# Designs tried in a protein design chat: VH-VL binders against q9umr5. Part 411

Target 1, 268 residues: q9umr5
Amino acid sequence: SYKPVIVVHGLFDSSYSFRHLLEYINETHPGTVVTVLDLFDGRESLRPLWEQVQGFREAVVPIMAKAPQGVHLICYSQGGLVCRALLSVMDDHNVDSFISLSSPQMGQYGDTDYLKWLFPTSMRSNLYRICYSPWGQEFSICNYWHDPHHDDLYLNASSFLALINGERDHPNATVWRKNFLRVGHLVLIGGPDDGVITPWQSSFFGFYDANETVLEMEEQLVYLRDSFGLKTLLARGAIVRCPMAGISHTAWHSNRTLYETCIEPWLS
Below, E stands for the ipSAE of ESMFold2; O stands for the ipSAE of OpenDDE; V2 stands for 0.75 times the mean of E and O plus 0.25 times the DockQ between their complexes.

## First folded at step 18 (VH-VL)

Design pn88 (framework fv_nofazinlimab; at its last look DockQ between E and O 0.80; V2 from the best seeds 0.85)
Fold by ESMFold2, look of step 20:
Structure pn88 (fold): chain C 268 residues (1-268), chain A 122 residues (1-122), chain B 112 residues (1-112)
Amino acid sequence: as target 1 above (268 residues)
Amino acid sequence: QVQLVQSGAEVKKPGSSVKVSCKASGGTFSDYAISWVRQAPGQGLEYLGYIIPIFGTARYNEKFKGRVTITADKSTSTAYMELSSLRSEDTAVYYCARGSHDSTGYEPFDYWGQGTMVTVSS
Amino acid sequence: DVVMTQSPLSLPVTLGQPASISCRSSQSLVYSDGNTYLYWFQQRPGQSPRRLIYKVSNRDSGVPDRFSGSGSGTDFTLKISRVEAEDVGVYYCMQGTKWPFTFGQGTKLEIK
């Protein structure tokens, strides 16, 4: 009855983190087949995002093949970028709802508790120096690092985010846009008390300008140029924005009210 | 002035492991790539892998099939390379090297350690 | 992996004469940022390698002006306009565009 659900985790994460989400789905949608992909756990989540996309693609293909009516994706944090890339590179995906759970969709730029764990000193103003080089781009955090004060370096050196956003020309840009646009709904979840995603509006395709003023999705060049299909999706009524205050980064998948409000309605 | 000082020569039996250290002094450590390169006697240079210490993890050349482990200790400004399941073909001088940041951005291999001879024999 | 091929592998040279070393990559070394991550290193007998040239043509500080680098795409050259006795050693090219980063097999420069 219910479409299968595929769950993709974030940085330094594992499948156990989603046990409460699985309980909520079982209670509200009994019989739903839910698969939490157990790939690139812990430190392996720092591998290049294109390597992660390749591995996750191989895992989802048989699941999608067994579900011709479609599947849903729930993708948390860094996992939301992996999932968006999957939607772009798979010309045969059958994803209905793509649920992006507090994901840095327009990138990351900030000294947060998450970055303090990874970087014990304040390094956000200097990280571009290594990240925007071939050496840095071999690590996932650098694949979506977006320094608003060095946007020219970001646009040219990013091996992942600038490509999946259609911010840099490449041979696959038209095909990736077409593939992404086959999704039924894009459900964007996040909030101001996340504490890790910086700016938190990145989860809604907002991001800083050069003065660190947040521009919303509709003010972004990628939206205005419809580089990968956001304007088209919004015009179709296919983008759902579900912000919720009071939830920290590690709590998105273990909050019952968040699940009922933002996730459950999209698990047809 | 940046200096990279490596641990001393090692003689090992086949099947054992070796751990080579590389201590950086006179400069910063955490936001550079610390690379490991080896050179068998009379042979060329071969890239093993590198670590960027602020990320706490490394990239490896697949040729070594998980036998190499590269780590860093930021508190001592020291990088380590450990090679396991040693073979006679692993006899080489092992070098560490650090990059630099300049007006053109990041550049690799600006500073080199003195090298550590590892000899694998029964 | 990107294969880096140097020629010649052995280069005997008379003091004061020019020398030229070629390096060819199996694929373009132009990265998405427009840079070409091609490097040249010198290893004198019994010493660690030393970087001479970064990003194709940029001479490192303290490298004599008789050394120059050139090339684009897949074909690169290191030139020594007038060989000195101190130039004896092995010269390596390296690419840093695509992981794993790879070296050429080396060119041994010797005085005739």
Scores: ipSAE 0.793, ipTM 0.906, lowest interface PAE 0.9, mean pLDDT 91
Fold by OpenDDE, look of step 20:
Structure pn88 (fold): chain C 268 residues (1-268), chain A 122 residues (1-122), chain B 112 residues (1-112)
Amino acid sequence: as target 1 above (268 residues)
Amino acid sequence: QVQLVQSGAEVKKPGSSVKVSCKASGGTFSDYAISWVRQAPGQGLEYLGYIIPIFGTARYNEKFKGRVTITADKSTSTAYMELSSLRSEDTAVYYCARGSHDSTGYEPFDYWGQGTMVTVSS
Amino acid sequence: DVVMTQSPLSLPVTLGQPASISCRSSQSLVYSDGNTYLYWFQQRPGQSPRRLIYKVSNRDSGVPDRFSGSGSGTDFTLKISRVEAEDVGVYYCMQGTKWPFTFGQGTKLEIK
């Protein structure tokens, strides 16, 4: 039988968004038990990410316990960060494939058309003021807001991303790295036409430098220092990068070609 | 100069709801935290919650067990605080406050509304 | 929740004399960025609260220099070097480090 699949949704999202994904999985892997976690939907997805991690942990623990051979995680958008954190804090997870579906794994600093209503250019440049404060850090968006022009504030004030990245020292860094390395495969999915994740390379742990030049994963300090295990995972062939063009952010979970190419192979 | 102007005094029956408004003028609105604090007669200050309008949702003090709803209308630069299932102990002056930023960072509660007295009586 | 404890709760002071208010938190108020988000507010009779001090020791604009904030970790103090009649009111400390953000009980400053 196929390993159970657990799905974690993204910002302003719900389980309903994954109806096509469920269909695809059912067709290609009949009998697969797929659980789309209905937690922190809609506006509740703006709650602090650590709170979400705790909630999702409570939900996945029973599922994992009933699947001794392992489970697969499909985590979409903001959910990908939640899942990465989840795998970092769980010392006994049994995740075979962690599929990060268009997630801002290295953070967000965007003002794309999709987010312009939320983050006008002028606002984007100033969001660090509120985000890198206790008041801002109570919202998920700020938990992974990564302003390349205010790196010190990010490193010091980010209560989530900087920690799970091991960019800021903390007493659990070694343990979290060990836990995360329990994953069988890390499947990174994203693409240039996403329109939301900014830069889109964040889905592959790429990100802006201080000049807003996008650097690749291998150029990131978190990789070079192997702060949470990316270098180790890559070395043992556990990282899969699946870029795909022509897919908008809201379509990653509803594209058959994408599913067959980037998701389905890892649901065995 | 930033000003916060709140709606007028309210008299409500137990079990009803009250919605207080806070209109901001003289500055930007979306990227500042609008906090709501109340003060019962002769008592101290109590933090209800706050909203960052750009995010469209609020953070609530769980003490109120979901009775508080904080919203913001960016088009009118107005924040709202609604308290439902009113009880006598909800009688208080309700304040809105807005933050600001300087060279040291973002700081809340730089500006205060004049307060709105809400009286809950049978 | 972080409990903020002020002392004293009542503070009668002679005009021209100094005043000191203590605020203690049940846990450290040092945030991840190294800042301590401790605030002091003044509320004069019949008025809205007014922020006096932010992050322990920074005076807001317009606040007289006779007001000063100090402290670290869990122990904080607001001092008034020379109390004036306009200083009558209730003073509150507040922590903004951990949600829910919480106020002290307040200290009522009166003139003897």
Scores: ipSAE 0.930, ipTM 0.969, lowest interface PAE 0.5, mean pLDDT 95
Fold by ESMFold2-Fast, scan of step 18:
Structure pn88 (fold): chain C 268 residues (1-268), chain A 122 residues (1-122), chain B 112 residues (1-112)
Amino acid sequence: as target 1 above (268 residues)
Amino acid sequence: QVQLVQSGAEVKKPGSSVKVSCKASGGTFSDYAISWVRQAPGQGLEYLGYIIPIFGTARYNEKFKGRVTITADKSTSTAYMELSSLRSEDTAVYYCARGSHDSTGYEPFDYWGQGTMVTVSS
Amino acid sequence: DVVMTQSPLSLPVTLGQPASISCRSSQSLVYSDGNTYLYWFQQRPGQSPRRLIYKVSNRDSGVPDRFSGSGSGTDFTLKISRVEAEDVGVYYCMQGTKWPFTFGQGTKLEIK
């Protein structure tokens, strides 16, 4: 029998988006118990990420308890950040594969076609002012807004991403690192044609420097300091990188080739 | 200069709903928090919630759970506060207020509307 | 919720004399960025509130320098060095460090 799969959706999303993913899993791993968590849907996805982590935690605890052999997480877009925090705050998680579908693991900075619908293009450079305040930090998008021109404000004011990445000190950092390292495999998926996640390399722990030049994971202080275990996981052979061109942001969970190449091999 | 103009006084029956508008003129609308605060006659200030128009959704004080809805229309630079299931204790002056940005970052309540008196009586 | 407690609630003052209002929070108002999100507002009879002080001690443009804010952590003070007749009204402190943001109960300043 296959380990259960728990799916966590993204920004302005719901469980309905994963119908194709469920079809693919049923075809290749028939009998797999797949739970798509139907929490924080639509506009509720803008609630603070720590609030979402608590809600999703309450939902995953009984699923993990019923599966002593372990579970897999498939976490899409913003949902990948929720899953990052879940793995850190849970002392007893039994997650084997954590599959991150195009998630802004080092943050978001940019006006994409998707974000331009929400934000005027001219707002990108000014969003740091409201985001790095207590008012802005009550919204999920500000929790992972990472303006490379105001990195000092991001480091000091981010109530979520800077903490889970170990970019700012936290009393629980050692415990969070220990918990995160319990994961069997960290499967990172993303690509240059995503069109939403900016820079797209954020899905692989790469990010902009102050000149908007992308530095990859191995050049990041979070990796070099091993703040939450990335360097340890890589040395253990537990990090899988699966970039794929030609896939737009809303297609990661509905592309058969992507599923067969990047997801299917990690569902035991 | 920035000015906030609110809709006129309302008299409502218990159990009904009221929707107050707050129109901003001058300056930028979208990237500031627009807060709604109320004050019962002779009482202190109470924070209902706020909206950042660029995000298109609001944050509400749990005390008003399920009764307050705050919205914003960027095309008309107007914010709205709707309060449902009205009770006599909802009788108050309702204020909208907008923040500003300075060298220290975002600061709330720089500009205030004139207030809208909502009276709930049978 | 963070509870904001003001004292005194009623403050009768003689014209030209100093006045002092205390505001105490149930927990530290220092945010992770090192800033303290404590604000002071003045409400004159029949008028909308007006922000006087932001982030503990920064005076708003147009606010007379006889008004000053000070404090740290959980204890804050608004001082008026020489009270004028136009200062009559209710003064409120507010914390913006932790949602839900909360106001003190208000201090009514009256001329003796």
Scores: ipSAE 0.831, ipTM 0.921, lowest interface PAE 0.8, mean pLDDT 91
OpenDDE, second read of step 19: ipSAE 0.928; ipTM 0.968
ESMFold2 (binder alone), look of step 20: mean pLDDT 91; pTM 0.933

Design pn89 (framework fv_nofazinlimab)
Fold by OpenDDE, second read of step 19:
Structure pn89 (fold): chain C 268 residues (1-268), chain A 122 residues (1-122), chain B 112 residues (1-112)
Amino acid sequence: as target 1 above (268 residues)
Amino acid sequence: QVQLVQSGAEVKKPGSSVKVSCKASGGTFSDYAISWVRQAPGQGLEYLGYIIPIFGTARYNEKFKGRVTITADKSTSTAYMELSSLRSEDTAVYYCARGSIDSTGYEPFDYWGQGTMVTVSS
Amino acid sequence: DVVMTQSPLSLPVTLGQPASISCRSSQSLVYSDGNTYLYWFQQRPGQSPRRLIYKVSNRDSGVPDRFSGSGSGTDFTLKISRVEAEDVGVYYCMQGTKWPFTFGQGTKLEIK
């Protein structure tokens, strides 16, 4: 039998968004128990990410307990960060494949049309003011806002991303790294036509330097220092990168070709 | 200069709801946290919650157990605080306050509304 | 929740004399960025609160220099070097480090 699949949604999202994904899984892997976690839907997805991590942890623990052979995680957009944190804090998870589906794994610093719609002001230039404060950090978006021009503020004020990345020292860094490294495979999915994740390479742990030049994963300090295990995972062949063009952000979970190419191979 | 103008005094019966408005003039609206604080007669200040309008949702003090709803209309630069299932102990002056940006960064509570008296009585 | 404790709760002062208000937090108010988000507010009779001090010791524009804030960690103080008649009112400390943000009980300053 196939291992259970747990799905975690993204910002302003719900379980309904994954109806096509469920169809694809049922068709190609009949009998698979798929659980789309309906937590922190809609506006509730703006709650602090650590709060979300705790909620999702409570939901996945019983599922994992019933699946001693392991489970697969499919985590979309913001959900990918939630899942990474989840795997960092859980010392007893049994995740075989962690599929990060168009997630801002290295943070967000976007001023896309999508974000402009949500944020009418110059988001890139001004959001750091509110986000890197106690008031801003109570919202999920600020938890992974990564302003390359205000690195000091990011490193010191980010209450989520900087911590799970091990970019700021904290007493749990070693343990979180150990826990995260329990994952069998890290499958990173994203693409240049996403239109939301900015830069889109963030889905592959790439990100802007101080000049807004995109550097790849292997050039990042978190990789070079192996602060949360990326270098180790790559070395043992546990990282899979699956870029795909022509897919908008809201279509990653409903594209058949994407599913067959980037997701299905890891659902065993 | 930034000004916050709140709606007028309200008299409500227990079990009903009240919605207080706070209109901001001067400066920008969306990027600043708008906080709601209340003060019962002769008592201290109590933090209800706050909204960052660009995010479209608020952070609430759990003490109120979901009775408080804070919203913002960016088009009118107006924030709202609705309190449901009113009780006599909800009688208080309700204040809105807005943050600002200075040389040290973002700071809340730089500007205050004039307050709205809400009286809950049978 | 972080509990903010002010002392004294009542502060009678002679005009021209100094005044001091203490504020203690139940836990450290130092945020991850190294800042301490401790605020002082003044509320004159019949008026809305007014922010006097932000981040422990920064005086707001228009606030007289006779007001000063100090402290660190869990212990903070608001001082008035020479009390004036216009200083009558209630003073509140507030922490903005940990949600939910909380106020002290208030200190009522009166002229003897």
Scores: ipSAE 0.915, ipTM 0.963, lowest interface PAE 0.5, mean pLDDT 95
Fold by ESMFold2-Fast, scan of step 18:
Parts: C-alpha cells; sequence; structure tokens
Structure pn89 (fold): chain C 268 residues (1-268), chain A 122 residues (1-122), chain B 112 residues (1-112)
C-alpha cells in the first residue's frame, strides 16, 4: 500500500550509509519497498553529474514502471542535484514526494572541514580557476561549485547546475520545467550545523550574493522568474521546508528525530 | 623553475602492466591538472586522461577505460599512469604534461615531461 | 568525439619562406563561456611536444612572433611568416572544448 522509495546517495558515499534510514522506514511504514541505488559509489561519485543522471535514470525506469501509484525519492547531499535533473529529463516520471536531504540546490561555496580534507592546499577562493574550465567540468564537485565572487564564470561555464536551475538558457528548459512540475511534493531538509553544505541555506534554494550575504529562495532570480517551477510549486502548496539544528552532514540519514519530523510524514 | 621528470624506459611482455611516474618540481602541484598523452612510433598524439590532484581521482578516455589508472601523490608531487593488459599496440612514448593557472583561469600543457618509452614485446 | 583534421599532412618548405597549416574541427570549439579551447603544439625530432599557441591566437612565452594562430568556430590556421631551420618538426592542433579531448593527425614540416 505504501509507495516504493528510491534512495540516491551523495559525494564519496554508498548504499551502506542508509541502513538506519531503511530501519526507520520499515518501523513506521512496514512493507515499503526501498531501493538504494548502488551506482557511482565512492570515488565514482566524482563523475560528471550528467553521466550520473543517465545511469540513475536507467536504474529508476523499471522501478517506476512497476509502481503505477507512484514512487518517492530520498536524495542525499549531491544526490539531491542528481534527482533535480532526473525529474527534469524524465517526461513520464511518477514521483510523489521528492525529499531533498541537505543538498546544495543553489550550489556550494565553502571551505569546510570536509572540503579542507579534500583540498588541503587550496582555499575556496581559488577553485573557480579550475572548476570553470572544460577540464574542471568533468568532475561533479565543479558542476555545482558556485563562486559568488565570479558569478559570471559560474553562469557561463557551469555545464550542470546553472542549466538545471535555468540560470543560463538551454534548448530543453521548457520541457525540463514541465517535467519537474509533475512532482507532488518538494521536501527541503537542511540545517545550520551541517558543516559541509555552504551556505547551509543552499538546501532551501538560498545563496550568497556578491557580498556573501545569504538571500533566501524568494529573493533569487530563478524563483522570481519561475525558471524551473519553484514559484509555481510554492503557490500550489507543494514545497515543504524542514530545517533542523544540531545535525552534521553525515547524520541526516541516521537521525531518528529528523526522520520522524521531516521524512516520515511524506511517505505514503 | 617548473620541471616534470618521468621514470625511465620500460620493456614489458604482453599481458603485463606498466606504471610510469611523473615528478613535478616548482609551482603548486595540487592546484594543477596533470595530463597523460601517448605517441606510438611514427604516429600522432593520443589523450589517455588527466588527474586534478586535489580531487583525488582522474578522468579517462573511454578507449582506455578499465586498463588505465592515473593517480597522484601530493606529498611527493608525483603523478602516476598505470596501463594494464599490455599488448604490442601499446608500444609508445608516454608523456605527462602540466596545466597552469593564469590570471584568466586554467591553461593546459604549459610544461611536458621528457617522455617514457614503453616497449611491449614477447 | 570531436574529430580534428589537419592539412597538409606533409609540408616541404624552403628556408625563409612562409608556411601555413590548417586545422578543422567536426564541431564548433566555442565553449559556453565564449572561449575557444584550440591549441597548437610543436614537436621537434626526438623531443617532447611544446605548446606554441593557446586559445587560438595567444603565443606562449619564448615563442617567436613569426608564429601566429588565427581562426574561429571550426576553422583554424597556424602560420610561420619565415621558416627557420629549427622549425623542422611535427605540428599538432588540439581541442579542449569537449571531452574526450582530441588531437589532429599532425603536419610534418620539412626543409626542401
Amino acid sequence: as target 1 above (268 residues)
Amino acid sequence: QVQLVQSGAEVKKPGSSVKVSCKASGGTFSDYAISWVRQAPGQGLEYLGYIIPIFGTARYNEKFKGRVTITADKSTSTAYMELSSLRSEDTAVYYCARGSIDSTGYEPFDYWGQGTMVTVSS
Amino acid sequence: DVVMTQSPLSLPVTLGQPASISCRSSQSLVYSDGNTYLYWFQQRPGQSPRRLIYKVSNRDSGVPDRFSGSGSGTDFTLKISRVEAEDVGVYYCMQGTKWPFTFGQGTKLEIK
């Protein structure tokens, strides 16, 4: 009776990270078929996001076909961007709830402990030099790197995020918007203690201006222009915002209180 | 001064693997992409792949996917290219090349290694 | 894949005379940022390649001004205004706009 749930992991992650999430779902919605996709695990998560979108698309098609009443998506971190694009490129998806679990929906610009571990000799201010080139755009991190001090380079060189957000024109933009709007609910989850997603408000479509002041979703040009349907979804009552303090980046999928408050209500 | 110094010539049997090193001196190794290009005797240049050391992984030309592995050791400023399941057609000079970060962004191939001859013969 | 086609493949030239090498791509090399990622390399006999030109027309430091690059979209040219003996070698164009990055077949410049 419960719709199947498809889980998409994040950067340097795998299906193993979701063992607690699966336990929670089984406890509150017994009988739910949960599929955690084992694609682009570990270092393969650095593959270009459009390559990941194609691979995940091939995996979700048979699952959606077997569930005529619809499915739910739970998409963690970078996986939330994969799911954004999936919903845009699939003109026949039957997704009810798209649960975006601490995903950098407006991009990433931050020198966090996680990024310092990955980039010990580079500061956040220098990543634009490599990311906004054809060489950098072959790596997923650069696909959503959004330097607010070089917004012109982001807009012109981003091969992924600027296009799916409608920040730069694309021939498929109208179809992508129509497809995305088929979603039943967009559930946005994130919080100030994440420690990785920077700014954390990126999980709620907020982002830095040129002075590193965070502007919320309703102040963004993509919202005001309704470039991919955020304004339409909000007017429809389809956007849910669920911020929670005290949760670090690697704990979103293993916190019971977070699950009960932000995820459980949207699994039917 | 920037220099790229590669390991010495190798002679390998079919079916074996070879690992070529490329040691960089001068500049900031971890902020640059290191490309690997090969050239068979009397033939043109062929792009194998590249690594951005700070990302910890490489991008491979599909033609070599599954056989080529590119890695980097930031502590020694050394990039490596390993090619497995060697066949006679892999006989070539293998080059590493560095990109530069200039005032306008990233430019590839500002410095090249001296090349490493890999001969595959039975 | 983007195919890079050079012409001629063999270029015999008399010392002091000009030389011109053509490079054509199967697709436009203009990236979304407005830049054209077209490069020219020189390989002297027994040596590693050396970058001569980056982004169509920019000469590398130390490259004599007798070398010039030009072109747009899919058609590019490398010119040597007065060929010197040290210019003997193979010249390659390369595109870095679309993965996988690809080289032309090479043009062998020889003195007559």
Scores: ipSAE 0.831, ipTM 0.923, lowest interface PAE 0.7, mean pLDDT 91

Design pn9 (framework fv_nofazinlimab)
Fold by ESMFold2-Fast, scan of step 18:
Formats: sequence, structure tokens, C-alpha cells
Structure pn9 (fold): chain C 268 residues (1-268), chain A 122 residues (1-122), chain B 112 residues (1-112)
Amino acid sequence: as target 1 above (268 residues)
Amino acid sequence: QVQLVQSGAEVKKPGSSVKVSCKASGGTFSQYAISWVRQAPGQGLEYLGYIIPIFGTARYNEKFKGRVTITADKSTSTAYMELSSLRSEDTAVYYCARGSYDSTGYEPFDYWGQGTMVTVSS
Amino acid sequence: DVVMTQSPLSLPVTLGQPASISCRSSQSLVYSDGNTYLYWFQQRPGQSPRRLIYKVSNRDSGVPDRFSGSGSGTDFTLKISRVEAEDVGVYYCMQGTKWPFTFGQGTKLEIK
């Protein structure tokens, strides 16, 4: 039988968005137990990411306990950051494939037409003012807002992403790294036509420097220092990169070709 | 300069709800945190919650256990605080306040509304 | 929750004399960015509160020089070098380091 699959949704999202993904899994891996977690749906997705991590942790523990052969995670958009933290804080997770579906792994710096009703145009240059404060850090978006022109503020004020990425020291960093390294495969998915994740290379641990030039994963200090295990995972052959053009942000979980190419091979 | 103008005093019965408005004038509205605090007669200040209008949702003090709802309307530059299941101990002056940005930082409570007295009595 | 404790709660003072208010927190107010999110507010009778001091020691524009804030970690002080009649009111400290943000119980400054 196939390992159970746990699905974690993204910002302003819910379990309903994954109906096509579930159909694809049922077609190619019939009998797979798929659990789409109905936590922090809609506006609740703006709750602090550490609060979401705690809630999702409580939900995944019994699922993992029932599956001694392991489980797979499919984590979409903001949900990919929740899953990053789950893999670090759980001393006994048994995750085989962690499939990160267009998630801002190095952070977000930009707004889109998709988020226009949430973000006024040209807001990106000023969001650092509220985000890098205790007030802003009570909202998930600010937990991974990464302004490349104020990297010092990001490093010092981010209560979530800078810590999970090992960009700022934390007492638990060594344990978090050890736990994260227990993952079987880190499958990174994203693409240039996403239109929401900015830069799109954030889904592959690339990000802007101070001039907004994208530096890929292997040029990042977090990779070079092996802060949470990326260099070790890559050397182990455990990182899979699956970029695909032509897919918008809300279509990653409903594109059959994407599923067959990037997701299906990792659902043992 | 920025000014916050709140709705007028209200007298409510126990078990009812109250919705207080806070209209901002001068400056931009959507990217500032708008806080709600209350003060019972002769007592100190208590933080209810706050909203950052651009995010479209609020952060609440757990003490109010789902009784408080804070919203914002960008088109009218108005924030609202609704408190339901009113009790006599909810009798208080309710204040809205807005922060400001200095240099590279956010500083709360730079501007305050005049306060709205809510009296809960049978 | 972070508990903020002020002392004294009642402060009678003679015009022209100095006044000092203490504020202590149940845990450190130093945020990860190195800033201490401690604030002081003044509330005159019948008026809304007014922010006097932000981040421990920074005086707001329009606040007289006679007001000063100091402290670190868990122990903070608001000082008025020469009390004037218009200083009558209740003074509150507040922490903004950890949600939920909390106020001290207030210190009532009265003229003798």
C-alpha cells in the first residue's frame, strides 16, 4: 500500500482547493489515504506561523503514528513554510517526501494582481515598516516578508523565517537541523509564471540580493553554511528541483502535467 | 494632522452587542495598525486587539474569547470594534488609537480617538 | 502574559518638585531586534491618553524636556524633573514586546 499523504494549504485557502490533486492521486495511486488539513482556513491563514505550526503539529501526530512506513507531505504556498517548521520541531517525524508546491522558502518581496485587494500597489517598498515590528509579526505574511533592501531588519525582527532558515541564531537550531535532515526527499516545485511568489526562485531557495539580482540556492549563505541542512541534503541526493513554466499560482494543485512530472514520482 | 473621531456614547442591555466606529482623517489609512483599548470607570487600560487594514484581519486578546470583532473599511477610512454578549463588567470607555512610522520603525498609539462610553445596565 | 507593575500607585507631589514612577515587567522586554518596546502614556482628567515616551527613552515631539524615560530589561522609570500643574493625571507604562500587549495599573499624580 502507498504511504499516507498529508496536504497543507496556503494563504487565504482551504481544503476545497485540492479536489483535483486528490483525483490525480486516486488515479495513479489508488488506495492512498489523503488527509487535507482543515485548519487555519481563509482569513485564519493570517495567524502567526508558529501558532499554525502548533495546530498542524497536533493534527499530523496521530496520522504519522498510524503509518510506521512513513508519510508524504504536500504543502502549498505558505503551507510549505508551515511544513518546513514541522520537519524541524518534530523530533520523531517520519516524513519521506516533502513536496513544496510553489512556497516562498527564502521569503516574499512583492505584490501581485492576485493580492491587489489585500496589498495596495507599490506597497512592497514600505511593508518592512510594519512587518518588522512585534505588531506585524503577529501576522503570517510578515513572518516571511523578506525585504532585500532592509535585510538587517528581516534578520533581526523576523520571528519565523529567519529562524527556520538559520539566518539568525536560535537555541534550538542544532536540534531543528537534525530533525529536518531526517526527511527522505525535499521536492521543490515552482515556476516563472506563478505571478504571486516573488521572486519565483524563492520556491527553490533562491532570492534577491540588495540590487534585486536573484542568487540561486548554492550562492546563499544559509546553503554555504549548511545552517539547516540544505548542503547536506543536496550531497545526499535528497533535493529534487522541478521548475515548470506556464503555471499560475492557483493552478499548481490542479495541473495534470505538473502532477505527473513533479509530484507523482515521489508518492511511494 | 491625523485625527481619529469615534461614534457617540451607548447604553446597552446585558447580552446585547455594541459596535463602535473610529473614523480616521488626514494621511493614509490602510498600512497603520489601529488598536482598541478600554478603560472601566476609575480603572486602568486594557488591550482588546488591533487591525492592520491592509491585511484585512485583526489580532485579538484571548481574554475576550471570540466576543470581540475588529474590522476596517478602507473606502471610508473607518475601523470598527464590535463586542457581543455584553456583561456589566464591559462598562467602559473604548478608545481607538493609531500608530505612526518614524525613520525605519513602527510606533503604536501616536494618535488617539476621543473615546466612546459604553454602559451595560439592565 | 507579561505582567506590568507600577509603583507608587498614588503620587502626591508639590509643584516644582521632581516626581519618579517605576515600572517593572515580569520578563525581559528586549525584542530580537535589540529594541525594548516600552512606552509611557499620560492621561489628564477627562482626556484620552497621550503617548509621552516610546522605546524606553525617546520623547515624543511636543512633550516637554522635563519628562524623561530610562531603564533596561525589566526595570523602567519615568521622571518629571519639575512638576507643573498641567502634569496632574494618571501615568501608564505599556509593553509591546509580546502579544498580548499589556499596561501597568497606572500611577495617579496629584498636587499636594
Scores: ipSAE 0.827, ipTM 0.918, lowest interface PAE 0.9, mean pLDDT 91
Fold by OpenDDE, second read of step 19:
Structure pn9 (fold): chain C 268 residues (1-268), chain A 122 residues (1-122), chain B 112 residues (1-112)
Amino acid sequence: as target 1 above (268 residues)
Amino acid sequence: QVQLVQSGAEVKKPGSSVKVSCKASGGTFSQYAISWVRQAPGQGLEYLGYIIPIFGTARYNEKFKGRVTITADKSTSTAYMELSSLRSEDTAVYYCARGSYDSTGYEPFDYWGQGTMVTVSS
Amino acid sequence: DVVMTQSPLSLPVTLGQPASISCRSSQSLVYSDGNTYLYWFQQRPGQSPRRLIYKVSNRDSGVPDRFSGSGSGTDFTLKISRVEAEDVGVYYCMQGTKWPFTFGQGTKLEIK
């Protein structure tokens, strides 16, 4: 029998977005119990990410308890951050594969057409003002907004990403790292044609420096310092990077080729 | 100069709903938090919630048990506060307020509306 | 929720004399960025509230220098060096550090 699969959606999403993924899993791994968590759907996905983490935790605990041999997580977009945090705070999770599906794992500093209504060109450069305040941090988008030009503000005001990254010292950093390292495999999926995740390398823990030059995961301080376990995971062969071109952000969960290449191998 | 102009006074029956508007002029709209605060007669200020229009959703004080709905229309630079299942204790002046940016960051409540009196009576 | 406690609730003052209002929070108002999001508002009779002070000690534009804010952690004070007739009204402290943001009860300043 196959291990249960838990699916966590992204910003403004719902379970309906994953109908194709469910179909693919059912076809290739018949009998798999797939649970798409219908929590914080739509506009509710803008609620603080820690609030979401708690809600999702309550939902996954029973599922994990019934699956002693482990479960797989497929977490899409913003959901990937929720899942990473979830795995960081849970000292007893049994996640075999954590599949991060086009998630802004290293944050978002986007100014794309898709998010233009949220982040017009003039807004990208100014969003730090509202996001790095108590008022802004009550919204999920601000929880992983990572302005490379305002690093101090990010490090000090980010109430979510900076913490789960271990970029800001906090009393739970060691424990969270330990918990996260319980994961069997970290599968990172993303691509250059995403159009939303900015930079797209964020899905692979790459990100902008102060000159907006994209640095890879191995150049990031979080990796170099192994602040939450990336270096350790890589060293033991637990990180899988699956880049794919030609896939838009809203198509990652509904592309058969992507599924077969990047997702299916880790559902056994 | 930024101005917030609210809709006129309302008289409502218990159980009904009221929707107050707050139109902003004299500046941009989407990047500023619009806060709603009420004040019962002779009482203090109470924070209902706020919206950042670009995000399209609001943060609510849970004390109101989901009776408050705050929305924003970016095209008209207008924020709305709707309170449902009205009770006599909801009688109050309702204020909208907008934040601003300074050299140090974002600060709320820099501008206030004139207030809207909502009376709930049988 | 963070409880904001003001004292006194009623403050009769002689013109030209100083006034002091205390505001205490049930927990620290220091945010992760090191700032303390404590605000003071003035509400004159029949008017909308007006922000006087932001982040403990910063005066808004147009606020006379006779107003000053101070404090740290959980204890804050608004001072008026020389009370004027136009200062009559209710003063509120507010915390913006932890949601839901909360106000103090208000302090009514009157002239003796």
Scores: ipSAE 0.921, ipTM 0.965, lowest interface PAE 0.5, mean pLDDT 95

